# VH-VL binders against o60147: the designs that were tried, part 14

Target 1, 175 residues: o60147
Amino acid sequence: MLEKNKYLYIFRHIQTNQVLLSQGNVLKKTALFQLPYPLQKPVAPNGMRPAKLRKDHWVPLLKVEFPNESMFQSVFMQLLNYRKYRSVQPLTSDLLKLPIPVRRRKIMRQEVPNTIADLADILNKEKFPENSVRLQLSDKSDSEYADWPPSVQIDSEEIKLSRGFREKTTVDEAR

## First folded at step 13 (VH-VL; framework fv_dargistotug)

Design gb54
Fold by ESMFold2-Fast, scan of step 13:
Structure gb54 (fold): chain C 175 residues (1-175), chain A 119 residues (1-119), chain B 106 residues (1-106)
Amino acid sequence: as target 1 above (175 residues)
Amino acid sequence: QVQLVQSGSELKKPGASVKVSCKASGYTFTSYGMNWVRQAPGQGLEWMGWINTYTGEPTYAQGFTGRFVFSLDTSVSTAYLQISSLKAEDTAVYYCAREAYWGDSFDYWGQGTLVTVSS
Amino acid sequence: DIQLTQSPSFLSASVGDRVTITCRASQGISSYLAWYQQKPGKAPKLLIYAASTLQSGVPSRFSGSGSGTEFTLTISSLQPEDFATYYCQQDYEYPTFGGGTKVEIK
């Protein structure tokens, strides 16, 4: 049976490295609500623009399989809260010394390691059963941004999808 | 600092092929997608598609499949547009254009390459 | 594809006039709309992005407004160098351009 909402699909932007979380394998335009907006005029140095949602700009980062919808919902909501918390923190002095475009690029590129670290932190604080959470990455080296609890199993196979989380075709599987 | 420089004008006969180049400088080539836009004489702007400079994967608008090929040479920060089996209706100025930092517009454009297809 | 309809396709105005160009989208595109100026024989120049944000170096007489399906480009006091064709462009899905508005000075 197809269980809705037991998978967390995490996408990254190919150029900015910004991260979007999705309950389904296709990004909805409402996912843009996850991104912070500039608080004032366009010249505000600490502001961030929402990324444009084009399906061809977002590639799979990782897929997380939870044993049930309750665990999925708990982790998903906590992850959204971590992202919101990060968006309101003051910038460090080393970032403030950089030109605005370089600063924003550096902050956005950090969203991948930050999201992975946040996910691991949440899973380390929750007491989930051993080997109950399955993680599949597009690049297995990204798993090294964090230390994972015993509840996590990292899939040996990487995600081979270039855009979205579309299923393999019969031709791909027959190969 | 950011600059896109395209190859010179081309005069071709129907059935020939043409390859237009777009050399980027002043930024990290693989951090920004490259778009191709066509403008026929006296007509408006028409988006042809883009190439993901990070992955090398091209995406074509529906009117530009088959005869049109986008490619890259990342070692020299250059994007290419190849048109095969040229037709008279391919006569146009072809522009390369960089997708802006936020992915919301085309912030830098090449000067354009006029391709004339005439018998 | 998302279709953009510009009106008028042509206008004639005097120096100092307020000029307004409209762009309508066939579906909601939020604020993912840009405006370009193209002078004869030249590549387009980005004027406005995100519907209302002025590109660096563009004169303040240019402004953009709107969201969803109806957008406007306004030139508050037309100058001789503003003779050009103006295009709207959406980037909400696959990019498309409006048909253009040619502005001629009387």
Scores: ipSAE 0.005, ipTM 0.489, lowest interface PAE 11.8, mean pLDDT 81
Fold by OpenDDE, second read of step 14:
Structure gb54 (fold): chain C 175 residues (1-175), chain A 119 residues (1-119), chain B 106 residues (1-106)
Amino acid sequence: as target 1 above (175 residues)
Amino acid sequence: QVQLVQSGSELKKPGASVKVSCKASGYTFTSYGMNWVRQAPGQGLEWMGWINTYTGEPTYAQGFTGRFVFSLDTSVSTAYLQISSLKAEDTAVYYCAREAYWGDSFDYWGQGTLVTVSS
Amino acid sequence: DIQLTQSPSFLSASVGDRVTITCRASQGISSYLAWYQQKPGKAPKLLIYAASTLQSGVPSRFSGSGSGTEFTLTISSLQPEDFATYYCQQDYEYPTFGGGTKVEIK
């Protein structure tokens, strides 16, 4: 029996670099709950949760293949928790010195590296079998944001970018 | 198995309030979002909004703000829809529908609750 | 909001027939479309999501295709239990449903 739901895709917003998690290569509207701010207009450029998901505004950041769905679910939920925790942390004194728009932009720019670091931290704690987790990045240099455990095999090939969606591959079709 | 069981049919007068319940079982309640969908008699499906069962945050679709309130009782794995100041136009079957936070469409539905508003 | 237009609204067919239902979106939604089946007095049932992925437990005679603005649900060989109303739903943005297609017995 083929394992299902073992693929984690992380998407980034093409303008704000906000990050959304997805099971599989199709981003869903419910992913918006992952953004730290309530739904308000105007849209995401102000660092708020957009009123509606525009999937074409998001591109894949990385893909992770887990050995099974259980491992995927565990990591997925932990990533959400890490983000939630980070969102409630007090602003540093340095950030408070900046004008609000600049402050917000700076915070948003950190979502990508923070999320990658979170993923690595979670995987380090999980102690999965060696080379059991496959990581593919849209930009291989993004792997430098963290130290990866032996369980993670980083693919030499970068994932192809497609807004809001990654076309099915033979591997993805096996889901 | 996954199951969503809703409360029974309601007959209300205009101006009254109704509270529909949706009890979940067979899965971790807080691991999936809960959507509400309305279907007027002989009409199509209309998305009303959803509630994040993990954080408790509700999101209402356009046209379903004010009189409509989503709430939770996580201790009994139940989502609620409250409609106040009922109107005749609110006569419909109301569905709760589960959706994974990572997105999987509405994979499980309640059996629906008929709310009839009549003088 | 994204509007979905289904065609036809009503379809008469016989058991064994190949049935095709179309869903057209007012704008491009990539492959972010689902199909539901609803029988009278019952809740909708998910058939297909992501335009072409068959939901677990759904018979293989159901298939979905399309991308962008044009989508189709196909029943390769209509069975007695398939007479129902079918809805498309987009989740490219906050979800909206098509108007439905009622498949009736000829």
Scores: ipSAE 0.010, ipTM 0.603, lowest interface PAE 8.6, mean pLDDT 86

Design gb55
Fold by ESMFold2-Fast, scan of step 13:
Structure gb55 (fold): chain C 175 residues (1-175), chain A 119 residues (1-119), chain B 106 residues (1-106)
Amino acid sequence: as target 1 above (175 residues)
Amino acid sequence: QVQLVQSGSELKKPGASVKVSCKASGYTFTSYGMNWVRQAPGQGLEWMGWINTYTGEPTYAQGFTGRFVFSLDTSVSTAYLQISSLKAEDTAVYYCARESGYLDEFDYWGQGTLVTVSS
Amino acid sequence: DIQLTQSPSFLSASVGDRVTITCRASQGISSYLAWYQQKPGKAPKLLIYAASTLQSGVPSRFSGSGSGTEFTLTISSLQPEDFATYYCQQDYEYPTFGGGTKVEIK
């Protein structure tokens, strides 16, 4: 086996709790196209995408280390498919009763628990070796949103967001 | 090889308009944002704003709203800067610069377009 | 808007000298700082990004350091081709540039 370990980074918006997936520890502007709602107030009926990625508004939610590129790509693509599926589901009657701004805030707040649950569901369906997938969270309590399979090892160390945190350095130091 | 080629110098009278072009080659145009940076004679660099090449959405820095318009023609991988109602204070070299897909640093720059406004 | 203050605005140096330029941000910007070199009549060239990462093709005599609000660009042994104006730039918020430091030959 000559494949390198691969990392999936998941980020959350500090105010809205919206989630972005990244194949590296640095967010690309193209990741904003994952968002169904603009971060700025919509100026057009169809809504406008954010014009600029505000990196200071996004913090790491979790980091997943996979034993190889193939497993990484499979999980990453499945997560994108789960997110797409959720975005096209009809709204419940309870949500439809809320004013549009309140409804959107409620939907956005659920992205963190939904993403964690989706990740766990995908990993439970895969037949990965025991302790082959390593999960590191910024807030360990977020692991409680799901039941994890035997393939997952949750790190005791949380991702520390601090004054000296360097996203590019973390990517450069990754195996 | 990544290259940004800008249009030639312009000499305009106050009140006229100018349109500067920036033609990109060597990469997928819509995968990287395009920034505009101004440098008045003997002065430093001023970020004017950027345009999202995928959506066409411009964002302008403070001081560059109103008379300044960013636009694109994605079919020819070209970004444009239009300045209307030119003033003497607009005399400057205007640069287009590509921002990195991973970070927002400007990894490639056009050669610059000198716009001179005089009467 | 985040303001960047460079010091000094001007310095005279000789070939072989060690040159240090400082950039101070009005608020914490983590490591979201880049350095550019501009020669007379030319477009700026990216030297360093993420405060300390050297751009491909840039000579190893250039180095960057710092985080938060205080950053430095160092040229360990100044060469004739290094006489230029240097700018810092933050990308933590919408981009802003420092005022520049002109490095002239003695």
Scores: ipSAE 0.006, ipTM 0.489, lowest interface PAE 13.9, mean pLDDT 80

Design gb56
Fold by ESMFold2-Fast, scan of step 13:
Structure gb56 (fold): chain C 175 residues (1-175), chain A 119 residues (1-119), chain B 106 residues (1-106)
Amino acid sequence: as target 1 above (175 residues)
Amino acid sequence: QVQLVQSGSELKKPGASVKVSCKASGYTFTSYGMNWVRQAPGQGLEWMGWINTYTGEPTYAQGFTGRFVFSLDTSVSTAYLQISSLKAEDTAVYYCAREHDYEGWFDPWGQGTLVTVSS
Amino acid sequence: DIQLTQSPSFLSASVGDRVTITCRASQGISSYLAWYQQKPGKAPKLLIYAASTLQSGVPSRFSGSGSGTEFTLTISSLQPEDFATYYCQQDYEYPTFGGGTKVEIK
């Protein structure tokens, strides 16, 4: 038995509420491939800009500590699958009536509640030991988006980031 | 309304220390980075660095190491710039500026704080 | 660091003139460029971000263009209140400013 705890960090964009998943406290270039919409406003008339990561544009939403690699991988992969599933579902009638930019903004704002709900759903379906998963939230009220199983300990400790938690990059650099 | 209000002008002797404040209002302080920009008399704008308002982590531009310290008091939505061991060459207007909604341009700006270092 | 070079450093113009200021980057910065106006004794004011997007409240006579390494700020019909110093700024990497262009009455 090794003390090789695994951490899942979930970050949110301060302006759009888009969410990025990271296998540690460092955001990597490849995290941009999780984004369905560009972070940057297109340059008129035919312009579009590469999305980018910046330290001050991404803040921790939550941090999950797992006691081993197996539990981490199971939850992480399921969370990615839930996100993919959501991206291919039909839009509601009210969303379809909105202009594309307004529609995208509204959808992006829901990524935080949706990600928290999905995480809780996954953890509720798994058979993890009591108090084996440690959850830290930047805003404790975000825990109210879901009901949490007995396997989850919610800690009020502030999420600490290292100086290297973000790589500055564009979509072109990530490819 | 979104605004940044800085502390008043300072007149200091060489070797003294100064602490400039920048109070934010009208937005969530920890959702936007805060930048510091220097302008010496008759000169252009010079980026000094920024501080991540969520983590408190500062980043300094080359040339602003050692004597310059960025800090925060999130309970009052205020950013600080401290300059120790003041030199005559530190005489300048110091601006705080918020990262803009898109891509890290600066808006709004504080009104500026003139720091004069003279014997 | 990415170096930004503005030209000209100074120009004299008359009301109604078309004014063009250039900003060149030492490496490709895509469209990560902003333009600011600074009047004497005042803080800079954001005019344009993302190379060509006009900030809310800024008169339509201001426009920006360019991508990569060469950018321009154009004032289509100079007004008395436009006499100021203009700066470009990039945030592709750590922010840097151009040296400024002072626009004075001819």
Scores: ipSAE 0.000, ipTM 0.473, lowest interface PAE 13.9, mean pLDDT 80

Design gb57
Fold by ESMFold2-Fast, scan of step 13:
Structure gb57 (fold): chain C 175 residues (1-175), chain A 119 residues (1-119), chain B 106 residues (1-106)
Amino acid sequence: as target 1 above (175 residues)
Amino acid sequence: QVQLVQSGSELKKPGASVKVSCKASGYTFTSYGMNWVRQAPGQGLEWMGWINTYTGEPTYAQGFTGRFVFSLDTSVSTAYLQISSLKAEDTAVYYCAREVDWSGEFDYWGQGTLVTVSS
Amino acid sequence: DIQLTQSPSFLSASVGDRVTITCRASQGISSYLAWYQQKPGKAPKLLIYAASTLQSGVPSRFSGSGSGTEFTLTISSLQPEDFATYYCQQDYEYPTFGGGTKVEIK
């Protein structure tokens, strides 16, 4: 029940596979500000439709335990920066050829493998003690999106959800 | 209340053209994509393509290029399907359907427009 | 395009029966599958999206399951108003529909 400043909670949307990062085990409305501009539907030339936060539409993707609050803050900020960098890059010509809904679904679907790859990249660049960072996934096969450094220990126990969640899926090639 | 209201049935000769309308109400027209779906008599549903209501950009499924044109009049919240050089094989009920942009399901449908092509 | 195969194509059942319809995709589509009900002479009605999420206003006797390439629509206790044709539809790539399953109540 206590929020631990050394835990990063990563959620995914059950329909879109969009990813939200949280410092607590409960999503707050402010997490929606993480959603990239290119993925928001405009309601007017100068307006964007805000996504509604429905807690029942977001499920755990993974939980990361850091050895201390300083390491948590460093990795969390770097992960947000990676996500922001990806969101402002020009779309590739292949994506621009697609209809907007198909394009959005492809980009959104890539957020899960991209977030996992980004996390691993950050952890590979940082010098953390061996087995100091613990990962617990909802689906252990998602760890295969990246190669993990010696500092990472992957929990053999998956995150167990009580009710109301769809079955794990075979992840298609994202890129 | 969200509604999609389509124009009435059409009876046309081969070689003629037809323009089917789909008038939207109860929501912001440009916030949802509009899809066209065909159903020939006694057959299943066949996706024809969609139009981005914000940009006006159409996308056609394979088999619906050339004679089929999607267009909009955003001032009256209406989407159009035009079929030129009509053939007997175009006889079908044509539906417009609203797409939830990021998730892709069709949550509201027009009542359908029967287009009959006979000599 | 992604092909969807529904089985059976036709089904006759009694009121109160548990009815199961399957939809198989030619490639993995994750959970990007919807189910529609179409009554004679009417437009299709969305029942389920994201493979298992029930659309608002749809009776709880309808449920969906599956992911990847195999999906199921279940009607737990068939009612007279459930006489209809049911279609699956994927939105993983360009939309495609299954061939439909006609449910006739005995």
Scores: ipSAE 0.005, ipTM 0.487, lowest interface PAE 11.4, mean pLDDT 81

Design gb58
Fold by ESMFold2-Fast, scan of step 13:
Structure gb58 (fold): chain C 175 residues (1-175), chain A 119 residues (1-119), chain B 106 residues (1-106)
Amino acid sequence: as target 1 above (175 residues)
Amino acid sequence: QVQLVQSGSELKKPGASVKVSCKASGYTFTSYGMNWVRQAPGQGLEWMGWINTYTGEPTYAQGFTGRFVFSLDTSVSTAYLQISSLKAEDTAVYYCARDTEYWDSFDYWGQGTLVTVSS
Amino acid sequence: DIQLTQSPSFLSASVGDRVTITCRASQGISSYLAWYQQKPGKAPKLLIYAASTLQSGVPSRFSGSGSGTEFTLTISSLQPEDFATYYCQQDYEYPTFGGGTKVEIK
């Protein structure tokens, strides 16, 4: 088994506002299993695989750099558990009054603020050293969805995006 | 019912440009991505990249940026591959291939366009 | 990029033979692997997607198996029309093809 990177990436769907978690700067097809509401029709006959990942429909929302892989894995697993917990909670009476398509759209649009709030909650309960966790966002205003602990340093620079809405790297060339 | 029909073979001189077309029919053009795959004479298949038919955004594989341009005209359900500053090594059959909506494979292929670059 | 290695590059077989082709990925790709058949002068034809799911209209003598890094395409009883070049392809990240396996008559 190979050592994993210490970066957590959170991606946002440009149309639905759904989020996906990744252990790297490129989304894997298997990340689609995280979605409670499929973007396309249900699985094909005789298959368990979700709908096709449209790589250019997902943009990095934020990335988090952790002091070590152990802390990264802990936070990543807790964040997945928070998402699972939210998916099985009873819906509020306000949501139940809405037609199913309207209800799902409203739930989807809350995934970004909810995921950011969950991340901050996890980081607030951990005893990380001051300024040991670096947070970089694509839009810094999204940091306002939560109060961050002293362990978090928010990068003044936003994430730079290349083709396919992935973080810009040295392998990206001007056309 | 689904068809991808490509333009005819091209014979070009080094330094010229070529534009290959791929016209789709029998399905909603913007619901499926379009891929370009190259095959040099006697060689294997090489994925060049794809274009999102809904957004118009192209993505190129390493080695196919710069001289290669993917574009589309959604009003006529057609995808285009343009190659500028042609070199002899660009001699190949160029295929367009439809990405599946549900599964990540290429289920329908154009018949191929042979581009020959020689003086 | 994820590298796909096919083995063998070439094999000779007779009608009725069981043929097995292997495709190995340089990293885990789950089940995001497809198999194609290409006859001389023709475009490739999709045989199998999601590692083991037969494309509509493909004969049942074709089967795929594997997950992660090792995959196999099996033709249970080779027919005359099956002499062709076979390619594996992954789409776990940017698509890449294996080098191909040419199946020729013995």
Scores: ipSAE 0.007, ipTM 0.518, lowest interface PAE 10.0, mean pLDDT 81

Design gb59
Fold by ESMFold2-Fast, scan of step 13:
Structure gb59 (fold): chain C 175 residues (1-175), chain A 119 residues (1-119), chain B 106 residues (1-106)
Amino acid sequence: as target 1 above (175 residues)
Amino acid sequence: QVQLVQSGSELKKPGASVKVSCKASGYTFTSYGMNWVRQAPGQGLEWMGWINTYTGEPTYAQGFTGRFVFSLDTSVSTAYLQISSLKAEDTAVYYCAREGSYFDEMDVWGQGTLVTVSS
Amino acid sequence: DIQLTQSPSFLSASVGDRVTITCRASQGISSYLAWYQQKPGKAPKLLIYAASTLQSGVPSRFSGSGSGTEFTLTISSLQPEDFATYYCQQDYEYPTFGGGTKVEIK
């Protein structure tokens, strides 16, 4: 009954640089399950996974507008598959020589360039019509992490940085 | 109020060992990681590493592996830096500094401990 | 390692002057940069984190700007208590500090 969103929103964590993909302009708590590493800072005394989405810790990275919901779903699912694939790849010898906490921080800090590169790779493989996909970034220089196909039109206006999101009062897994 | 208090200055011979303490108060010790930073006389700041105060897991910067050991006593909210087989080039002020809330900035610092290594 | 280069290494200025210190990173570090003030014989004090966010209790005459590889610390109207050495620090990878900028009043 509700119309499906044709927008892909990507958010960045201000402390860890970890990335969350969202089908809407509001993050759901279930999006936290995309993350391989805890968001805790400070670390929780009980070691439990955070159940609360901290709205002031996430900012928009980019927004993509697709011509229709089918194209959006295809690209969104492919991005999730790329993230899963990356999580099971063997680590390089350089990373294996680093202590686990430093290794994790370095991996997390690469999520922004990796996600942008993956998005561009998917869009280059999909032969969408010229100028049919609109890309809007918070920082336009982030577009330089990849080469974009003719199907992509980069918006002249950057996303205004917004640190405030409506706090989620419902927990999907607890209901 | 939040503060870090370090042990007093040390004068050691080459080959000896030293253990510097950093006692935290005014906050939950295990909720924030602890950094160690060195400053040789007249020189700049040098990051030595970090310890996870909840797990006790240390991370050392390149150049500070082997002779340097980070440890904790969570029952008294204290972090320790031990340096073994002291060399003249270890002469420096050693700081502990608390991990910040947003990025890995260092928001609260100990007063520093001067370690002098001389024959 | 990510290298941070500060310029100038030394600066002399009068009370009321606008002072600018630059920090350049050897590679892109986004906004993962902090600024510290260190007075002689004292521990460093955090002034700015996330390139431009002022730490609580720090006077508003201090400001930070920049992203990527070029960062600036500005003191809009230098005061006598601002005599100190200033350090930038990145936390994008292994933390590293710039070489410092010594600010002398006179």
Scores: ipSAE 0.000, ipTM 0.467, lowest interface PAE 14.5, mean pLDDT 80

